VH-VL binders against Glutamine--fructose-6-phosphate aminotransferase [isomerizing] (glmS). Designs and how they scored, part 34

Target 1, 141 residues: Glutamine--fructose-6-phosphate aminotransferase [isomerizing] (glmS), of Sulfurisphaera tokodaii (f9vpa4r286to426)
Amino acid sequence: VIEEIKNAERVIVIGAGTSYHAGLYFSIELNRLGINSLPVIASEYYNVRSKKGDLVFAISQSGETIDVLQGIRMMRNSGAKIISLTNVIESAIARESDYKIYMRAGPEIGVAATKTFTTQLASILFILSVLKKENLKKMEK
Short names: E, the ipSAE of ESMFold2; O, the ipSAE of OpenDDE; V2, 0.75 times the mean of E and O plus 0.25 times the DockQ between their complexes.

## First folded at step 21 (VH-VL; framework fv_zimberelimab)

Design k4 (from k1 with heavy chain A108Y I111Y; at its last look DockQ between E and O 0.88; V2 from the best seeds 0.74)
Fold by OpenDDE, look of step 21:
Structure k4 (fold): chain C 141 residues (1-141), chain A 122 residues (1-122), chain B 110 residues (1-110)
Amino acid sequence: as target 1 above (141 residues)
Amino acid sequence: QLQLQESGPGLVKPSETLTLTCTVSGGSISSYTYYWVWIRQPPGKGLEWIGHIYYRGRTNYNPSLKSRVTVSVDTSKNQFSLKLNSVAATDTALYYCARTDYGESGVYFDYWGQGTLVTVSS
Amino acid sequence: QSALTQPASVSGSPGQSITISCTGTSSDVGSYNLVSWYQQHPGKAPELMIYKVSNRPSGVSDRFSGSKSGNTASLTISGLQAEDEADYYCSSYAGSYTWVFGGGTKLTVL
């Protein structure tokens, strides 16, 4: 996952609702690390033209968000690789991903999806921490 | 609270075009989460999905009706409409407008109008 | 798109549990966890009872539950009450931004 992110020409982060906001944060942080990233509201995926070399980072708690699913299908067909962050094993989105990250947050019961959002951020922060460490190592060499 | 209300003629002649409008109140059609849906139910029969529209104009239709159906949206009026061409008796139905939540919550067809009966008769 | 298959009718006595099946294909019910169930009383619009196979919206009785196995989804109503008498419809995402409904099941409370 980390290598894919590092080597991607562009990281397209796609999500809906709260997941989009998590993705927005992720995208911003990636750009701060010098990784070209574009956040995408799932329902607006038609406005994104992806290609081989792009990496799609799909965020969906349920793994069944239709706009995200259709988005990654379109992007995959263009040659993009897909990484998904979901809370449900073998969900539709997960099954169509090259790399699967599971939040393992348990079922989301709250309407506000607070648990899901926090676990999404935790996962994102972990990924970012690894990326930062890798950058530091590169600087030391 | 979100409310949907169908409006249009209750009687349409065969071969003519059925036009219905759904007025949305208590919320904006211009949402990144929701699609706006038409569903119909012939008297005494089951539900049939007709199609939906995203507020920016993207539409999807039931393949069986695709050639005759057009859904449109007017964000300025907070309305969306259904046009069904070349109607026949089989198009007689109670027509519902509804909302589909494609967001993370995944609450589909969560809000419905009361429905409007459209009878196709000469 | 072919309708999902539901039994035409089911019946039960007050206090009993009944189950309504909804059978689709590998391209709809079998592919997605996006089955929803709707209750429709005579002269009323359908009301969402279950979404995403097993989730209940706020305000829906916990007597209603949903599950799925393979290409078949199921709605279970426990502690059957007189007000549960209605038509029930399942629906599923069928891919490519299309939806399909079941044929409906008439539930009679004896």
Scores: ipSAE 0.787, ipTM 0.914, lowest interface PAE 0.7, mean pLDDT 94
Fold by ESMFold2, look of step 21:
Structure k4 (fold): chain C 141 residues (1-141), chain A 122 residues (1-122), chain B 110 residues (1-110)
Amino acid sequence: as target 1 above (141 residues)
Amino acid sequence: QLQLQESGPGLVKPSETLTLTCTVSGGSISSYTYYWVWIRQPPGKGLEWIGHIYYRGRTNYNPSLKSRVTVSVDTSKNQFSLKLNSVAATDTALYYCARTDYGESGVYFDYWGQGTLVTVSS
Amino acid sequence: QSALTQPASVSGSPGQSITISCTGTSSDVGSYNLVSWYQQHPGKAPELMIYKVSNRPSGVSDRFSGSKSGNTASLTISGLQAEDEADYYCSSYAGSYTWVFGGGTKLTVL
């Protein structure tokens, strides 16, 4: 997954609601690392022109978020590769992804999607930390 | 609280066009996750999804009705509308407007209007 | 015609549990965890009871539960009460922003 992110011409990050905000943060940090990235509100996916060389990072805890699912279907049809970040093995989004990252959060409890957002952010921070380590290694080389 | 209210004629003649409007109050029709929905229920029968609209104009329709249906939105009036062309007696039904969340929360058809009965008769 | 098959009626005695089935296809119930259940009392709009197969909205009694296996979803009502007497409809996402409904099940509390 890390190599796909590093080699992509552009990383399109798609999510709805709270997942969009986690994705927005991810996209901003990717750009700061020199990785071209575009955050996309899931319901607005029709405004995104994807192509071969694009990598789509899809965020959906359930793996069944309809706007995300339909967005990745369209973008994959245009040649993009799909990475999913979900919490449900064999969900629709996960099944249609080329690469799958699963969150390791427990059952959702408490207020709304607070646990979901922190779990998404933790997964994103881990990916960013690995990318930062790889970037530092290349600088020393 | 969010409320949906259907309005329009209760009687239309066969072959004419049915137009219904749903007024949204207590909340904004403009949303990145909510879609605005028309559903109908013929007397004594089940529910039939007609179609939906995203507030920026994107629509999807039930394939069985697609050739006759247009759904539109007017964000300045906080309203969305159904137009059903060439109606027949089989279009007699209670028509509901509803809201659905196609985002991560995924609560589907959580708010319904009270429904408006439309009878197709000469 | 409905795309999802439900029994036309089901009955149970107060205090018992009943289950209403909703059978679809591999292209709807079988492909998505996006099954909802609605309760409709006479003269009233439908009310959401279960969404995403097993989730209950706020205010819905924990006597209502949902599940699915393969192409069949189920609504289970435990501890039947008189007010549970109503029509029940399932729905499922069918892809491409298309939704299908079951034909409805009339629940009678004996």
Scores: ipSAE 0.604, ipTM 0.827, lowest interface PAE 1.8, mean pLDDT 88
ESMFold2 (binder alone), look of step 21: mean pLDDT 90; pTM 0.900

Design k5 (from g4 with heavy chain A108H; at its last look DockQ between E and O 0.59; V2 from the best seeds 0.65)
Fold by ESMFold2, look of step 21:
Structure k5 (fold): chain C 141 residues (1-141), chain A 122 residues (1-122), chain B 110 residues (1-110)
Amino acid sequence: as target 1 above (141 residues)
Amino acid sequence: QLQLQESGPGLVKPSETLTLTCTVSGGSISSRTYYWVWIRQPPGKGLEWIGHIYYSGRTNYNPSLKSRVTVSVDTSKNQFSLKLNSVAATDTALYYCARTDYGESGVHFDIWGQGTLVTVSS
Amino acid sequence: QSALTQPASVSGSPGQSITISCTGTSSDVGSYNLVSWYQQHPGKAPELMIYKVSNRPSGVSDRFSGSKSGNTASLTISGLQAEDEADYYCSSYAGSYTWVFGGGTKLTVL
């Protein structure tokens, strides 16, 4: 999954409500690392033109968030690859994703997280920490 | 506290257009979270989803009614409306407005109006 | 007429548990964890009892529970009370922002 994020032409991060806020944070930090990223409010997905080379990072704890599901369907049909971050194995969003990250069985968080937003954020921080480590290696040459 | 109230004529002649309005109170219709919904119930029968609208004007409709239905929104009046063309006796029903959350919270059709009876008769 | 199949009626005695079934297809109930259940008393608007298969909104008794398996969802009411006598409808997401409803089940408390 890390390699797909690094090599994407653009990382579109889609989520609704608090998942959008977690995605906004992720997108800002990706841009800080030099990775082109666009945060998308899920209900506004129809305003986004996706294409082959785009990677869509879909955030949905239930995996059944309708605006996210319909958004990734549209973007996949336009050639994008889909990574999902969910808590539910074999949810609709997970089943339709090319890559799946499960917060319950995904990367180790390193802290006790009890709420949906904190679990999403912890997963995002882990991904960012790995990306940041790779960026430091490039600086060392 | 959010409430929905249907209004419109109780009687419509066959082949004419039914127009109903739903007024949203206790909250704003301009939401990036909620969609605004029309559902109907013929007397003594079950429920039928008609369609919905997002505050920006984006709509989706029941395929069985799509050719006859138009839903619109007026955010300045905090209202959304249903137009159903070419009505027949089978369109006699209680018409409800409702809301739904297609976002992360996912509470589908949690608030309903009281319903307004529309009779199609000559 | 209805896209989802429910029994026309069910009955039970006070204190018993009853289950109402809702059978759809692989394109609706089978594809999504987006089944809702509504209670409707005579002359009243429907009231949401269960959403996303098994979630209860605030204020709904824990005597109401939901589940699904394959193309069939179920509403179970435990500790049946006289006030539970009503019509019950299921609904399911059917893709492309469309929803389908069951034909309804009349619950009689004996």
Scores: ipSAE 0.660, ipTM 0.852, lowest interface PAE 1.5, mean pLDDT 88
Fold by OpenDDE, look of step 21:
Structure k5 (fold): chain C 141 residues (1-141), chain A 122 residues (1-122), chain B 110 residues (1-110)
Amino acid sequence: as target 1 above (141 residues)
Amino acid sequence: QLQLQESGPGLVKPSETLTLTCTVSGGSISSRTYYWVWIRQPPGKGLEWIGHIYYSGRTNYNPSLKSRVTVSVDTSKNQFSLKLNSVAATDTALYYCARTDYGESGVHFDIWGQGTLVTVSS
Amino acid sequence: QSALTQPASVSGSPGQSITISCTGTSSDVGSYNLVSWYQQHPGKAPELMIYKVSNRPSGVSDRFSGSKSGNTASLTISGLQAEDEADYYCSSYAGSYTWVFGGGTKLTVL
């Protein structure tokens, strides 16, 4: 996952609702690390033109968000690789991803997505921490 | 709370166009979370999904009805409408408007109108 | 789009548990965890009872539960009550922003 992010020409982070906001944060942080990233509201996936070399980072708690699923399908067809962050094993989005990350946050029962959002951020922060460590190692060499 | 209400003529002649409007109250139709849906139910029969519209105007239709169906949205009036062309007796049904969540909660019709009966008869 | 397959009718006595099946294909029920169930009393609009296979909306009795295996989703009603007598419809996302309904099941409480 980390290598894919590092080697991607562009990281497209796609999500809906709260997941989009998590993705927005992720995208901003990636750009701060010098990784070209574009946050995408899932409902507007059709406005994005992806290509081979792009990496799609799909965020969906349920793994069944329609616009996210359709988005990654479109982007995959253009040659993009797909990484998903979901809370449900073998969800539709997960099954159609090249790499699967599971939050393991337990089921979200409430309409309020606070639990989901925090777990998404935790996962994102972990990924970012690894990326930062690798950058530091390069600086020390 | 959000409510949906269907309106339109209860009688349509064969070959004419059926037009219905759904008025959304208690919330904005310009939601980035929901599709606005038309569903019908012939008397004594099951439910049939007709089509839906996103607030931006993006539509999807039941393939079996696609050639005759047009769904539109008027954000200024907080309404969306159904047009069904070339109606026949088989189009006689109770027509519902509904809301569909496409977010993390998944696809479901969580809010329904009361339905309006449309009879196709000469 | 072909309708999902439901039994035409099911029956049970008060206090019993009944199950209604909803069989689709690998392109709808089998592909997505986006099955929903609706209860419809005579002369009323359908009411959402289950969404996303097994989730229950607020206000819906915990006697209603949902599951899915393969291409078949199931609605289980435990502790059957007279008020449960109604038509029940399943629905599923069918891809490409389309939805499909089952044919409906009439539940009779004996």
Scores: ipSAE 0.688, ipTM 0.895, lowest interface PAE 0.7, mean pLDDT 94
ESMFold2 (binder alone), look of step 21: mean pLDDT 90; pTM 0.910

Design k6 (from g4 with heavy chain A108L; at its last look DockQ between E and O 0.76; V2 from the best seeds 0.70)
Fold by OpenDDE, look of step 21:
Structure k6 (fold): chain C 141 residues (1-141), chain A 122 residues (1-122), chain B 110 residues (1-110)
Amino acid sequence: as target 1 above (141 residues)
Amino acid sequence: QLQLQESGPGLVKPSETLTLTCTVSGGSISSRTYYWVWIRQPPGKGLEWIGHIYYSGRTNYNPSLKSRVTVSVDTSKNQFSLKLNSVAATDTALYYCARTDYGESGVLFDIWGQGTLVTVSS
Amino acid sequence: QSALTQPASVSGSPGQSITISCTGTSSDVGSYNLVSWYQQHPGKAPELMIYKVSNRPSGVSDRFSGSKSGNTASLTISGLQAEDEADYYCSSYAGSYTWVFGGGTKLTVL
């Protein structure tokens, strides 16, 4: 996953609702690391033109968000690789991803996706920490 | 709270065009989360999904009706409409407008109008 | 699109538990966890009872539960009450932004 992010020409982070906000944060942080990233509201996936070399980072709690699913299908067809962050094992989005990350947050029962959002952020922060560590190693060489 | 209300003629002649409007109140139709849906139910029969529209105008239709159906949206009026061409008796139904949530909560038809009966008769 | 298959009718006595099946294909029910169930009383609009296979909206009785196995989703109503007498419809995402409904099941409370 980390290598894919590092080697991607562009990281498209796609999500809906709260997941989009998590993705927005991720995208911003990636750009701060010098990784070209574009946050995408899932419902507007059709406005994005992806290509081979792009990496799609899909965030969906349920793994069944239709706009996200259709988005990654479109982008995959253009040659993009897909990484998903979901809370449900073998969900539709997960099954159609090249790499699967599960946040293991347990079932989200509340209307407010606070638990899910925090776990999404935790996962994102972990990924970012690894990326930062890799950058530091390069600086030490 | 958000409410939906169907309106239009209750009687349409065969071969004519059925036109219905759904008025959204208590919220904006220009939502990035929701699609606006038409569903119908012939008397004494089951539900049939007709199609939906996103606020941007993007539409999807039931393949069986695609050739005759047009859904449109008017964000200025907070309305969306259904046009069904070349109607026949089989198009007699109670027509519902509804909202579809495509967000993280999952896909569902969570809000329905009360429905409006459209009878196709000469 | 072909409708999802539901039994035409089911019946039960008050206090009993009944189950309504909804069978689709690998391209709808089998592909997505996006099955919803609706209750419709005579002369009323359908009401959402279950979404995403097993989730209940606020205000829906916990007597209603949903599950899925393979291409078949199921609605279970426990502690059957007279007010549960209604038509029940399942629905599933069928891909490419299309939806399909089941044929409906008439539940009679004896």
Scores: ipSAE 0.776, ipTM 0.913, lowest interface PAE 0.6, mean pLDDT 94
Fold by ESMFold2, look of step 21:
Structure k6 (fold): chain C 141 residues (1-141), chain A 122 residues (1-122), chain B 110 residues (1-110)
Amino acid sequence: as target 1 above (141 residues)
Amino acid sequence: QLQLQESGPGLVKPSETLTLTCTVSGGSISSRTYYWVWIRQPPGKGLEWIGHIYYSGRTNYNPSLKSRVTVSVDTSKNQFSLKLNSVAATDTALYYCARTDYGESGVLFDIWGQGTLVTVSS
Amino acid sequence: QSALTQPASVSGSPGQSITISCTGTSSDVGSYNLVSWYQQHPGKAPELMIYKVSNRPSGVSDRFSGSKSGNTASLTISGLQAEDEADYYCSSYAGSYTWVFGGGTKLTVL
């Protein structure tokens, strides 16, 4: 998954509502790391022209967010690869992605809207920390 | 207190075009979250999804009706409309407008109008 | 006719629990966790009771619960009351922004 993010021509980050805001943060931090990224509000996905070489990072707690699902279907049909960040195995979004990241933050713990956003951010921060660490390792070599 | 209200003629002749309007009050039709929906119910029968529109004008339709259906939106009037061409007696139904959230909250078809009966008869 | 199969009618006595089934296909109920249930009293518009299989909107009694297994979703009403007598419809996402509904179930409270 990390290698796909590092090598993508562009990382399109798609989400709805609070997932969009988590994706916006991710996209900003990716750009700061030198990775081209475009955040997309899921209901506006038709405004995005995707192509081979694009990587789509789809954020959906349920894995059933309709606008996200339809957006990744369109972008996959245009040649993009899909990474999903969800909290439900075998959800529609997870099943249709090439790579799957599961948040695993508390189906046994009821997740309030604030806790759901925190779990998304924690997953994103972990990905960012690995990307930073790989950059430092490159410098040492 | 968002409310939806259907309006239009109650009687339409066969082969003509049915036009209905839904007025949104207590909120804005311009939403990045909600889609605006038409659903119908023939008397004594079940519900049938007709189609929806996003405030930008983007639509999707029930494939069984797609050749005859047009949905449009006028954000300046806070309204959206249904046009059904070439109606027949089988198009007699209560027509509802509704809203739905295709985003993360996922509250689907949560607010409905009262419905307006349209009879197709000569 | 309808893409989703519901029993035509179901009945129960006050205080009992009943379950209404909604059977679809692998292309709708089986593919998505996007099943909703609507209650419709005579002469009134449908009202959302359950969405995303098992979620209750604000203001809906916890006597209403939803579940699914494979291609079949279920609405369970516990502690039946006379006011629960109504028609109940399920719906499911079927892909490409397409929705299908069940034919409806008349619930009679004896």
Scores: ipSAE 0.587, ipTM 0.816, lowest interface PAE 1.9, mean pLDDT 87
ESMFold2 (binder alone), look of step 21: mean pLDDT 91; pTM 0.910

